# Ledger of designs, part 3: VHH binders against Intermembrane lipid transfer protein VPS13D (VPS13D)

Target 1, 283 residues: Intermembrane lipid transfer protein VPS13D (VPS13D), of Homo sapiens (Human) (q5thj4r3276to3558)
Amino acid sequence: LKIFISAPYWLINKTGLPLIFRQDNAKTDAAGQFEEHELARSLSPLLFCYADKEQPNLCTMRIGRGIHPEGMPGWCQGFSLDGGSGVRALKVIQQGNRPGLIYNIGIDVKKGRGRYIDTCMVIFAPRYLLDNKSSHKLAFAQREFARGQGTANPEGYISTLPGSSVVFHWPRNDYDQLLCVRLMDVPNCIWSGGFEVNKNNSFHINMRDTLGKCFFLRVEITLRGATYRISFSDTDQLPPPFRIDNFSKVPVVFTQHGVAEPRLRTEVKPMTSLDYAWDEPTL
Key: E = the ipSAE of ESMFold2; O = the ipSAE of OpenDDE; V2 = 0.75 times the mean of E and O plus 0.25 times the DockQ between their complexes.

## First folded at step 1 (VHH)

Design e6 (framework vhh_8emy_2; at its last look DockQ between E and O 0.01; V2 from the best seeds 0.00; counts 0 for: pae E 17.5 > 2, placed apart)
Fold by ESMFold2, look of step 2:
Structure e6 (fold): chain B 283 residues (1-283), chain A 125 residues (1-125)
Amino acid sequence: as target 1 above (283 residues)
Amino acid sequence: QVQLQESGGGLVQPGSSLRLSCAASGFTFSNYAMHWVRQAPGKGPEWVSSISGSGDSTNYATSVKGRFSISRDNPSKTLYLQMNSLRPEDSAVYYCTREYGSGSYFWPEDYMDVRGQGTQVTVSS
């Protein structure tokens, strides 16, 4: 007689963050978690089961205490380990008058393979990866923080070098989840309009300098497992989305309908042409 | 296995020039942007310069712009950094790095995990 010991769920932490798991509303953390799990990401899967029969079969997680020693990590809203994919915001309340921290964690549920076919594999990874395949140094910010900044960078903006990538987490859950980008190596480049990053998509994003010259990046958004990869590339070899010809002797000024930022207006000088892309292409 | 080997560092006087080299192997060199990063004792890593896979685009930190020049030779799989008008504050271990990682598990700090052993540059009077 052979006895095989297994768990119905195999929790795989690919976030780079320490994570602690528990059945939602249970009295104790899941077995097999120790002080080391509070301090650093575990590279080994956590074997998990729902031990508390008085509670629904929902899991919850929090950031390990070790990376924010003065912070109070909270448990996220419960999620199913059988429900495909999703995302959760993991919050850390900071002491004093410091702003809270948010980590956006993607969740991808898959059936096990081979000897683990009876086990659900649940992969946790950062939800957003900003991948700079352009020739520019890029700055990124949530639209609410980029609003009104002109050519300045708000505190807490994120940047990446050409050919580099960075994990992104929304600074605020209660603001619109719209990302803005700015070319850091173009003089007086202002922030783009906001765009969604939570679905597969492809578009040009428009930026401009203070003289009104437009610059474009190609944005490709693809869900890969638990993570949206948002790739930014140069457009030199791509047709522009639009070209505006002004055959009159007066300047023409226009804006995209529904865009509130007054700096995202475009002027086409008399008797000239201008290449254009939507300022907020996911509206 | 990815390998990067820096060379060309040394002890020099202020105002001198040095040329650093980085020999690359174990990957398709021309497909990757390359970077120079330096680290002085007691400081964190500091980005110095970047070059695209094709070599058509370059960028520099403000502290070195106009003095340093990055280049690459894709046939020989070699990255270069020409350093002119060296100053004492340029003293550091210089590393070449490659774009590293992709997909759902990528972190920016992984760029320093894909680096050579470094070459010491010391500028003294």
Scores: ipSAE 0.000, ipTM 0.112, lowest interface PAE 17.5, mean pLDDT 81
Fold by ESMFold2-Fast, scan of step 1:
Structure e6 (fold): chain B 283 residues (1-283), chain A 125 residues (1-125)
Amino acid sequence: as target 1 above (283 residues)
Amino acid sequence: QVQLQESGGGLVQPGSSLRLSCAASGFTFSNYAMHWVRQAPGKGPEWVSSISGSGDSTNYATSVKGRFSISRDNPSKTLYLQMNSLRPEDSAVYYCTREYGSGSYFWPEDYMDVRGQGTQVTVSS
């Protein structure tokens, strides 16, 4: 007896979040989905099929309870597993005075190839992937969590070692979606100004230590499928866009227009030049 | 040197409107989310409304939703709260606050680090 278990869909979770799946309007979760799926942020692909013949062929998903045990994860709007690319918002209602959470998950449907041509692969992807191509250990935070030298909010950020990547989700969707970066291996380095990551772009970002010394990274943003890939590189091959020359015999002080913080004022010594990039790139 | 100063409060009758202002100085105003918090006589502080740094996202407490409108003018460094259809229950000292994120990456919270002196709103006959 040869039994073929035909599952037309493989669900592949690349989000870094625990996900639970079911057919929309079904009363039970997808077959093969175990308690560990409520907790694990990285699991093997799930074999999925529509089991309820009386319900539409739509899938739904929610965040697993493991990372928000006192939260109330909600099922998202139903989506087709036979469609192309899309995005779904997954909501977690937090209790007390804590703000609710929203995770935007990319969905990419690909047909199998070769011997798997009759099988669809459904990839669930983060909206953002941060790729550290620099020589520094980097910290990343949404602007409102990017405070001081990292000591004011030590758990509000995520980090990467040189050559590593990490998935990113906005902690708050009711704040501006602006990312800040900091060099963790530079003493007293303070967070950069906030920058947009929701479009293809390339630019230099400026960070300062407590003495006002500038450090630069090259940032490149590319949309691939449903995921923005933001890469951070050293400026050895691609120097900062501005050079300020002081040909006078007195120091010159300048500040980016709109910036009020005294620590972000730059002094250019007499008869010297200084590399520069915007302290606040969104101003 | 970071300062917030509220104004625009007063005594009004039920059903009236008031516009509160908050003048900010000493920081790059557009980089911070801002909110209004009120404290009624004999009660604890109550969050009223918040606005993102750009002004693109706003939130309201259920008690004021549909009646109050928060806005900001970043060039003039001013935060506003337009209050319509005022009720006796809206009587309170209204404070402008600067908002930071706090808590962990997966368990975010609000944090208020600067508060103004407040402006009194009294809704009665």
Scores: ipSAE 0.558, ipTM 0.832, lowest interface PAE 1.6, mean pLDDT 82
Fold by OpenDDE, look of step 2:
Structure e6 (fold): chain B 283 residues (1-283), chain A 125 residues (1-125)
Amino acid sequence: as target 1 above (283 residues)
Amino acid sequence: QVQLQESGGGLVQPGSSLRLSCAASGFTFSNYAMHWVRQAPGKGPEWVSSISGSGDSTNYATSVKGRFSISRDNPSKTLYLQMNSLRPEDSAVYYCTREYGSGSYFWPEDYMDVRGQGTQVTVSS
């Protein structure tokens, strides 16, 4: 006997995080979820329906307990599955003096096609995706944690190999959401200035080594659906945003206005030119 | 210190337009989704509209959809609400609120962590 099971909603988790779902204000979690869903992202769609007719047709979700075993995930505010796109913040309360964590999850609802015309595909996506299209191994950190670290990697940093992508979640939502990047395969490369990643943009990010030499990546930020894709690429074929020409017979020193860090000062030798991009993109 | 200051409210006739402003300070404005909420006397807060940090996404309550338009100027750290075709039922104190986190175009009221003093909007013939 072949039994076909259908559901009005397919919940597809592409966040990289374990998610647990239920109807809003329901007493129990949605059917079809197991302990494994608490521990890791499900690769299989969850068939979902509003089973409680006494409650509104809203869905809620929380982070699975696998990521923060000592934490307490909270249910987010209810959201509709009937169409459109949105974002929900998922909170995790931590024990002790640790601040709460917030994960922003993108939601995108699409109607199925063909035999699934009556099914809504609900995609839960990461809010941020880091895409390393460069030839370098890259490290990423929130600015607050990257500050003062020099060439050291702060706790919680993430790294990507060339050609790889990684989901990114802010370690601290109560801090400025500025991303820093560092070339891991360049000796003595220090962290870049912090840059915003929550708007469409394209720019060169400047990274210095401990000797003050500049290295660049092209950063492209694009919102697709509910996900900001932050792509990093080499700049070999791209002109720098600035070229500094010293046609004098004396050395010239310049610095970005508002930047006091001595390592971010640049000396331009007589009769020489150099490429430049802002050391602090937010200034 | 995180601060929000609403302005632009007033007494207007039905069918008229009004533009509210919210000046933000003390935080990286563009990193936060912003919301307008309103509260009428004797009623609870009602979500009106939201806009993502980048401004790429907007959302509206059904009651105001098609009449209100939310926008933001991140360089000046200002949030706006253009209100057209105003109705008496739109009368309320309007608040600008910040959503904790990187932004959402849903209306998670429970994540709105700061608001201003509000600006009174009264629509009356």
Scores: ipSAE 0.000, ipTM 0.207, lowest interface PAE 13.4, mean pLDDT 89
ESMFold2 (binder alone), look of step 2: mean pLDDT 80; pTM 0.818

Design e7 (framework vhh_8emy_2)
Fold by ESMFold2-Fast, scan of step 1:
Structure e7 (fold): chain B 283 residues (1-283), chain A 124 residues (1-124)
Amino acid sequence: as target 1 above (283 residues)
Amino acid sequence: QVQLQESGGGLVQPGSSLRLSCAASGFTFSSYDMHWVRQAPGKGPEWVSSISTGGDTYNYATSVKGRFSISRDNPSKTLYLQMNSLRPEDSAVYYCAAHPEDYYDILTGPFDYRGQGTQVTVSS
């Protein structure tokens, strides 16, 4: 007697996006999915089983229709629910001359716990999580949307309160994937230079107000499963790594190499020292 | 399986100190940032403190800054919260958590903190 019923999968959506699942090349969506899945960003885990024995045991998913009602979400490339960490691009075709949207979704497979120890948990995670561990209210935007905004927030910016985290998805995938940050509770704070988030890294980011005063955040990027967690912390415990010392009798003007912007020049007065971090981390 | 076990709570008078402990198992403790979250009766959860994987970066809610100290011991897989100068408004159940998105328990749902918590009551 051959009993080859695959263990059930629990699909856990932590992406902050509505997701619809089905077996790849199947004619119907997975059981237990209803109209609320087309709009809801947070729902209970879904029990999934491969129902069509004539098709490969591969799953596919698309963005729910609710967040881009005039867009056409497409099914992603099929993926195994028995594999390790993976990433899938979910595309939404937009109307007119609007560029298409692409959401990169992380996939992580874990064994169940307790009563679910014989069940596979499949976690759909955002590609990026912005974790505000600082004392400031932070604003985030892709570089091209932050550029030219000065002290204002562009359409589609996202924000976090101190101690909170938020899921991030790139508004445009045809622009460089560079993130900018701004301190919302510091008067006249201007957006930072853009920085990469697609690799493990740690650095200090410099932000300036309209008078050129520098403000620093510690940035730590860690890949966990399929999610890059970008943590922003105050520099109380870990000050900027650079210190510019001027032990001469004349003022010295310091500027990052390759940066021609006049507002990003720092004057170091005679017999004075100043902390520094790069204004343009990608240069 | 991931498991978090809090301990060290109790009934104390205002101005007293308590040290909370959290024993972690079932995951690579040294690879996760750890958090303390509290929930007072009839209130939603309030974040209290966080500590980085290496213990070199840590943060506190404004309401507890200067009174509480978070620390961790990666070899023993234990998280601590030293609570000084306790006030009646610190009364709550205190929960240990890995970053909510990194902690899954299908029995409690996504983003829910795991563990029974430890009750802290500050009252005269």
Scores: ipSAE 0.000, ipTM 0.178, lowest interface PAE 14.2, mean pLDDT 77

Design e8 (framework vhh_8emy_2)
Fold by ESMFold2-Fast, scan of step 1:
Structure e8 (fold): chain B 283 residues (1-283), chain A 129 residues (1-129)
Amino acid sequence: as target 1 above (283 residues)
Amino acid sequence: QVQLQESGGGLVQPGSSLRLSCAASGFTFSDYAMHWVRQAPGKGPEWVSSITGSGGSTNYATSVKGRFSISRDNPSKTLYLQMNSLRPEDSAVYYCVRDSEYIHYSGWGTDSTYEYDYRGQGTQVTVSS
């Protein structure tokens, strides 16, 4: 018996993790998945259709076994392939006293166009994407890893070239989820203060070199699909929000309220003006 | 006042079957994945099985796969573990465990830690001749 079938869903894995899919309540994994899918971090899109018409049209997924061969990857809560954006937690259960592991996967559903209008594209994506739209090479680290590093990069830092983007993850769950940034192509640039990335927001971030000179980036955080995109751009089109004018004949020194760090003190020379943005944006 | 109350344990002979039950209260049962975890005297806890909130997907430890079956009845707020072909090494206190509330934060890099939120008092299963 020969049947011509057009799959209604294309599952596109952009996570960099091996993912296994099946219909919720099904006894077998989705057709077209082989042993290499348990190990591969990058594979062609998978054509998916619901085989069991007596079960709800819900999909589920788990991490492939190749990432943690001693652990047991769990199937996530069922989700619709016809719905909008969402997120699912994929758990890997460890034996004995080893802690369990969690991967948060973004799900973004896009409808086909023209002749493909009846086909859905389902994109599985990372939770955070750092998008460097600036003219600088940027370094990123979780706040507790950046603290005390000065002009040095900690173990596990990540970097982006101008015009490039990179997936980000939190190295530690027992630390605050605050991101720091540093300009790698500016001599003696020191790490910024920490900022939140789990909400739509826009602000300017301040970084200083060892001589106290301020450098600014525009930060825009947007939830697109299931991914928080944190974009970093130069300030030429959107200058910093504060300007400090010193119309006196003596130098004026100022510091952000609540900040005791001596290097974060700013001197404005007589009869001059200076752009400013908060040194510690989470205060 | 989250409460989990296990029952159905006992003394049985090898090759026998037992069905464990867990009555849940104090939360919306269908919103949480549930687990069975066991602990033998002098040993650390061993994860046995899990089921998603909808009941649509189940997972089993290699040592029990094909012998145990996890299920749930959301209207009655009850979790079950059907244990078939029991062996002496299955002897342990069995605990009903509620999974953590849905996590909406990034765990991509393997933040490497999660704990079960709530655990029942346990029910003793002893398999011996």
Scores: ipSAE 0.000, ipTM 0.315, lowest interface PAE 10.8, mean pLDDT 78

Design e9 (framework vhh_8emy_2)
Fold by ESMFold2-Fast, scan of step 1:
Structure e9 (fold): chain B 283 residues (1-283), chain A 125 residues (1-125)
Amino acid sequence: as target 1 above (283 residues)
Amino acid sequence: QVQLQESGGGLVQPGSSLRLSCAASGFTFSSYEMHWVRQAPGKGPEWVSSISSSGSTINYATSVKGRFSISRDNPSKTLYLQMNSLRPEDSAVYYCAKDLWFGEPYDSSYGMDVRGQGTQVTVSS
């Protein structure tokens, strides 16, 4: 007894958020969704089909109510599940049709193979995954929330233990999408300058303590399916690209061009050398 | 209980090749993205490579791109890393790791990278 199961669409939620699906302009949510879907972050794939043949073949989704009990999640703009294989960013609104907190969800469409050739697999993923491959406990925040915090963590910051990963969503879309990082296990460590995460890249990020001592992390950003993975690692094996040598008998002071903040000046003592990376990577 | 068992490491000369294997159990292997991570003595862990659940999307660290190849066999629940043109800098304990996709935004860490016990690779004369 062999049963061949084919479905038009398999919806696979990898976002770390509870998601509810329906056909756009439909009167009822997609079949097979129950109260646990308002709270659960890990469930089996949902088999989906367009039940209302008088409406366009567009899907819509919202955040489950369980993570914002006082909020009213809104249905997003309708999207096609027949758009082929590709990356598509989807914004999901918390407060009805009003622009409140917006979650950016990636959409990857993959065609089935073999006996499943007539099916599409639709994978919903977070747009960003922060991967701590360093030896430090790390804190993350959007630049506008980290600015002015010094050695403190703003409300809504997220953290990772060494060797762990965390899903990230921008708290606000009306601010620049720049991420800041801080070493939580280094005394008096201050937030880094902001950096872009929306492109494949690799670089070193500089963080300073209140005495101006520099600490470095290696950052690697790779697009994997719909998700940008931002990996943070120690720099002992891959030191910063710049080394400032002072072979003179007097101290020398340098600063990044365009940076006016006095604490971001670096003093190199006589007959010494210091590693360096840019304090403001966007300049 | 999620279990990952690496094998295939050893002592080799610079320029040699090695193939690492990782046998997975305790979870639905075909549903998860998998990674190779390495840690050299006295250094923090370094991400090496990743492969999607279907094997269609593959990524490499810049330090190994063009020399290493990641692959998987979902029916046997095995992850592989083919390492060519090995350098002394590649000497490390190599771990396979299960990807994590869960958690709320603005929440604390959702746990540790799930890693096996590792397999030692030493590249020296």
Scores: ipSAE 0.000, ipTM 0.130, lowest interface PAE 13.9, mean pLDDT 74

Design f1 (framework vhh_6fv0_2)
Fold by ESMFold2-Fast, scan of step 1:
Structure f1 (fold): chain B 283 residues (1-283), chain A 123 residues (1-123)
Amino acid sequence: as target 1 above (283 residues)
Amino acid sequence: QVQLQESGGGLVQPGGSLRLSCAASGFTFSSYAMYWVRQAPEKGLEWVSTISGSGGSTYYKDSVKGRFTVSRDNAKNTLYLQMNSLKPEDAAQYYCARGEYYDFWSGYSEDYRGQGTQVTVSS
């Protein structure tokens, strides 16, 4: 007598989004899923086994209906629970002529440790984690939401306290994937220029108040597994990258090439020096 | 504004019991999994227990299984940890946390944590 059983898998949702799982091409959702999985952002880990022996041993997933109840979430392309790291796009079809939504979810397969050493752990990770290592309360938004001047809701932002982290997903996929940051505890601080987060990088970002005073943060972007970790820290240990010296008797005014915004002009007083970082780092 | 307030800690002898409470406000409590985590002197932060939003699913660190019971009252926005048969190694600052996921090998992940309540086990 020979019995063939798929190894048990623990599905661990770290995405901050509600996820529904099933075997690819199966007609029923995975056992142990409850109505909570359509609404809750991760819940307890889900024990998963392939139930349909007539179908390939591939898993599929979709966004739960809790965050887009009027949309139609689609099942993603099947993936192996015995494979290594990967990424899957989860689509939500919007009603009428509205653009669809796309969530990119990281998949990382690891062998368990301790109590879980005999199971396969499948971690579903967010594409972005924003890590506030600065002394400031920070606000983050996609560029078109940050400046409030697009067609999207101008209040669309998330915030973090010093020392806190938050999962980030793009509110719109039909806009450029550029992130802006603002210091919430600095009076009249305006949003930074937009920057890309889809590559390892490190740079200083410049933010200004309504009087043109510059504030700087150091930004470090690292890919770990399928997640880009974007860390924001104070510049105390790593000063801004540029210094503008004015050895003349008259004030000089400069702007970053390609930036037409009058409030992003920098005046350097006679016989003084000024630290600087790019106002529009993507430019 | 998310707020978490722990209470119920204190001094207990080995083999004794304590019940911890965590009052939550500023969010839809029943929509989030909640965590108990602890930090002992000279040790890092350790995950202790997880409870689902409905309370239907619970998970525990191996060393506390059978001794600790996590529960919640969603009508009162309160999380509980019943601790029985306490051992000296259970002495720690205990925190409740709102977390949307758990990492089994590096510990849990959280977005909000309370101020904590101290548990001391000694004769």
Scores: ipSAE 0.000, ipTM 0.111, lowest interface PAE 16.8, mean pLDDT 75

Design f10 (framework vhh_6fv0_2)
Fold by ESMFold2-Fast, scan of step 1:
Structure f10 (fold): chain B 283 residues (1-283), chain A 125 residues (1-125)
Amino acid sequence: as target 1 above (283 residues)
Amino acid sequence: QVQLQESGGGLVQPGGSLRLSCAASGFTFSDYWMYWVRQAPEKGLEWVSTISSSGSYTYYKDSVKGRFTVSRDNAKNTLYLQMNSLKPEDAAQYYCAKSDEFYPLPDYSTEFDYRGQGTQVTVSS
């Protein structure tokens, strides 16, 4: 008699969120899963296997209860642990009139190496990592939270010190997934226009103070594994790609096409040149 | 051309401390997770510690938790390992390592894409 058990999987949670795993349609949580996973206290890998032969070999996961004590986390759509990269939305139903939450979790499956060649490693990654490579303290917020705040920080903003990174999750799923950034250490700096983070891209973004002075950051978005890394850098070594030249004897005023907001108009003095970057990157 | 150069090894007594450094060049250091691995005489490579590209996430082999601290200075392209309360079993050649693939398991036996020449740590009285 030979008994065959499905190949073991090592589940590695890098999301910073508490995650609970089980076989889809099974009634018990993954073997070896402890209370600490409900609270994101454990960073230890979890050994997982499909023990129920009557159910498909699909895994499902939910947010642990520790992060939203008053919420009800739902199990996500089943996914294969033998597949490549993927994304799953984890929903949390909130009580009262509060909107539900959605966390997008990256899934990256890697074949084991060396003595682990006969196993699969499944890495659960944050969908977004905000990497501050600039000389400034940066604030980040979803566009609808930043809108109308001027120089103030809204509820639910996050920040990074120069040289630091932070995991980002969208606070609201009923809003566009557009990120805004602000220089916290620049007096009277206003939030940038919103920009997309769900694709590889590189661009310069413009932030203005209350007097219309422009400040620029280089933004680079790269997908590494299942995580979009959004890197913010100073423009000293890589200036904005646009330069406005005024070879006339009168001032010239310009505005990004499609932007009607008067505060986003730029004056270029006679016989001068000025660097420029998008005020509204989605246009 | 990726280059990694370790330093800071030496002889210490049990309970002593050492700080290892790794100078990195030839790649954008601040974009990569970095690793410390070690190899004792007549033993295989053993993973010791991992640090994320920003330094915000650190991981350690169970036997070194609370004693070792990994850190990095992205402005100087340098990785560090502060080793306190050293034990005889910590004696090994210590290597700074980089991989284009993430290796998260504490006891993962692997060959990293790049590693330096190493720095020797000896623990004896």
Scores: ipSAE 0.000, ipTM 0.142, lowest interface PAE 15.8, mean pLDDT 77

Design f11 (framework vhh_6fv0_2)
Fold by ESMFold2-Fast, scan of step 1:
Structure f11 (fold): chain B 283 residues (1-283), chain A 124 residues (1-124)
Amino acid sequence: as target 1 above (283 residues)
Amino acid sequence: QVQLQESGGGLVQPGGSLRLSCAASGFTFSSYYMYWVRQAPEKGLEWVSTISGSGSSTYYKDSVKGRFTVSRDNAKNTLYLQMNSLKPEDAAQYYCVRGDSLPEYFESWSLDYRGQGTQVTVSS
């Protein structure tokens, strides 16, 4: 006969969002949670244990009510506090023609060290962190929202100032998870093509203004724990990967294969060179 | 309102194959990620595979990679799991689930909007 005594769990919220926890299928929220937890974006760690022995040992969570007063936050699918890294979607149903909100939360399980080796620490982190290391004010949107699709509100984007970071959440989980970026402080700058953020990668992204002038950012995607950090920086130290040289006496016009958009055609003047990066990186 | 009905389970010998199906109704099927999860007796629910709404992205539990293939037919509102080279460890009740996120290698989790499941038995 072997007896297992489950050590208590410390729930640590690093998401910047108010989170409410309970045992999956329980009727009441976890002990030690107060009305402050419905609004506070930064709170002390919460001691959690499975109180209902008739229910599975699974935890669930939702967004606190305070940040979307007219919304209805939903409980996520249950998850193990012993199961390692994972992701859960937290949905907030909004009234009228307002789009629903989805917050993807990363879950990292760590065991305590030294005097705390008998406790389990469960860290909740944002799934995506957009890190603006560029000199520009940047706007970000899921591809369909950048193209004016799938939204009832023209403000389907988020923005960052130079040197700032922001948590990103996919507005729709059923659309492809492709991110677009735009330079807000460049006149008439148009959204970039969509790119994947769910793997370690590094590349240059191209944005154009209405006159076809190209602007570039260096993108670095790194998974750290449960969070993909997508960093955007200027290209002065690491120039774009492609260079088109025109050493002829006539203009040369080129377009990425598979791209039919007239504004994405590039003219290289006689005896000049032009930096380039893919307009549609997912083609 | 949401209904999911699994089928295709049965008894198979080690190394054999089975194709599971899940008929969905009561929601816009093509707008949701779908999951396959399983539960062996006296064990927790464990994630097996995920497929995006468009079908362009698929994800698998490490122990089933190369053996299982998830697919979907949005015109028929049907989800599939092709299971090859079955092992005794794969014996479980299999459920399809409407999903809202990408699970990554959780060993167990509870389910919302699941069907009654289909039993897979691998006799050795």
Scores: ipSAE 0.000, ipTM 0.114, lowest interface PAE 17.6, mean pLDDT 75

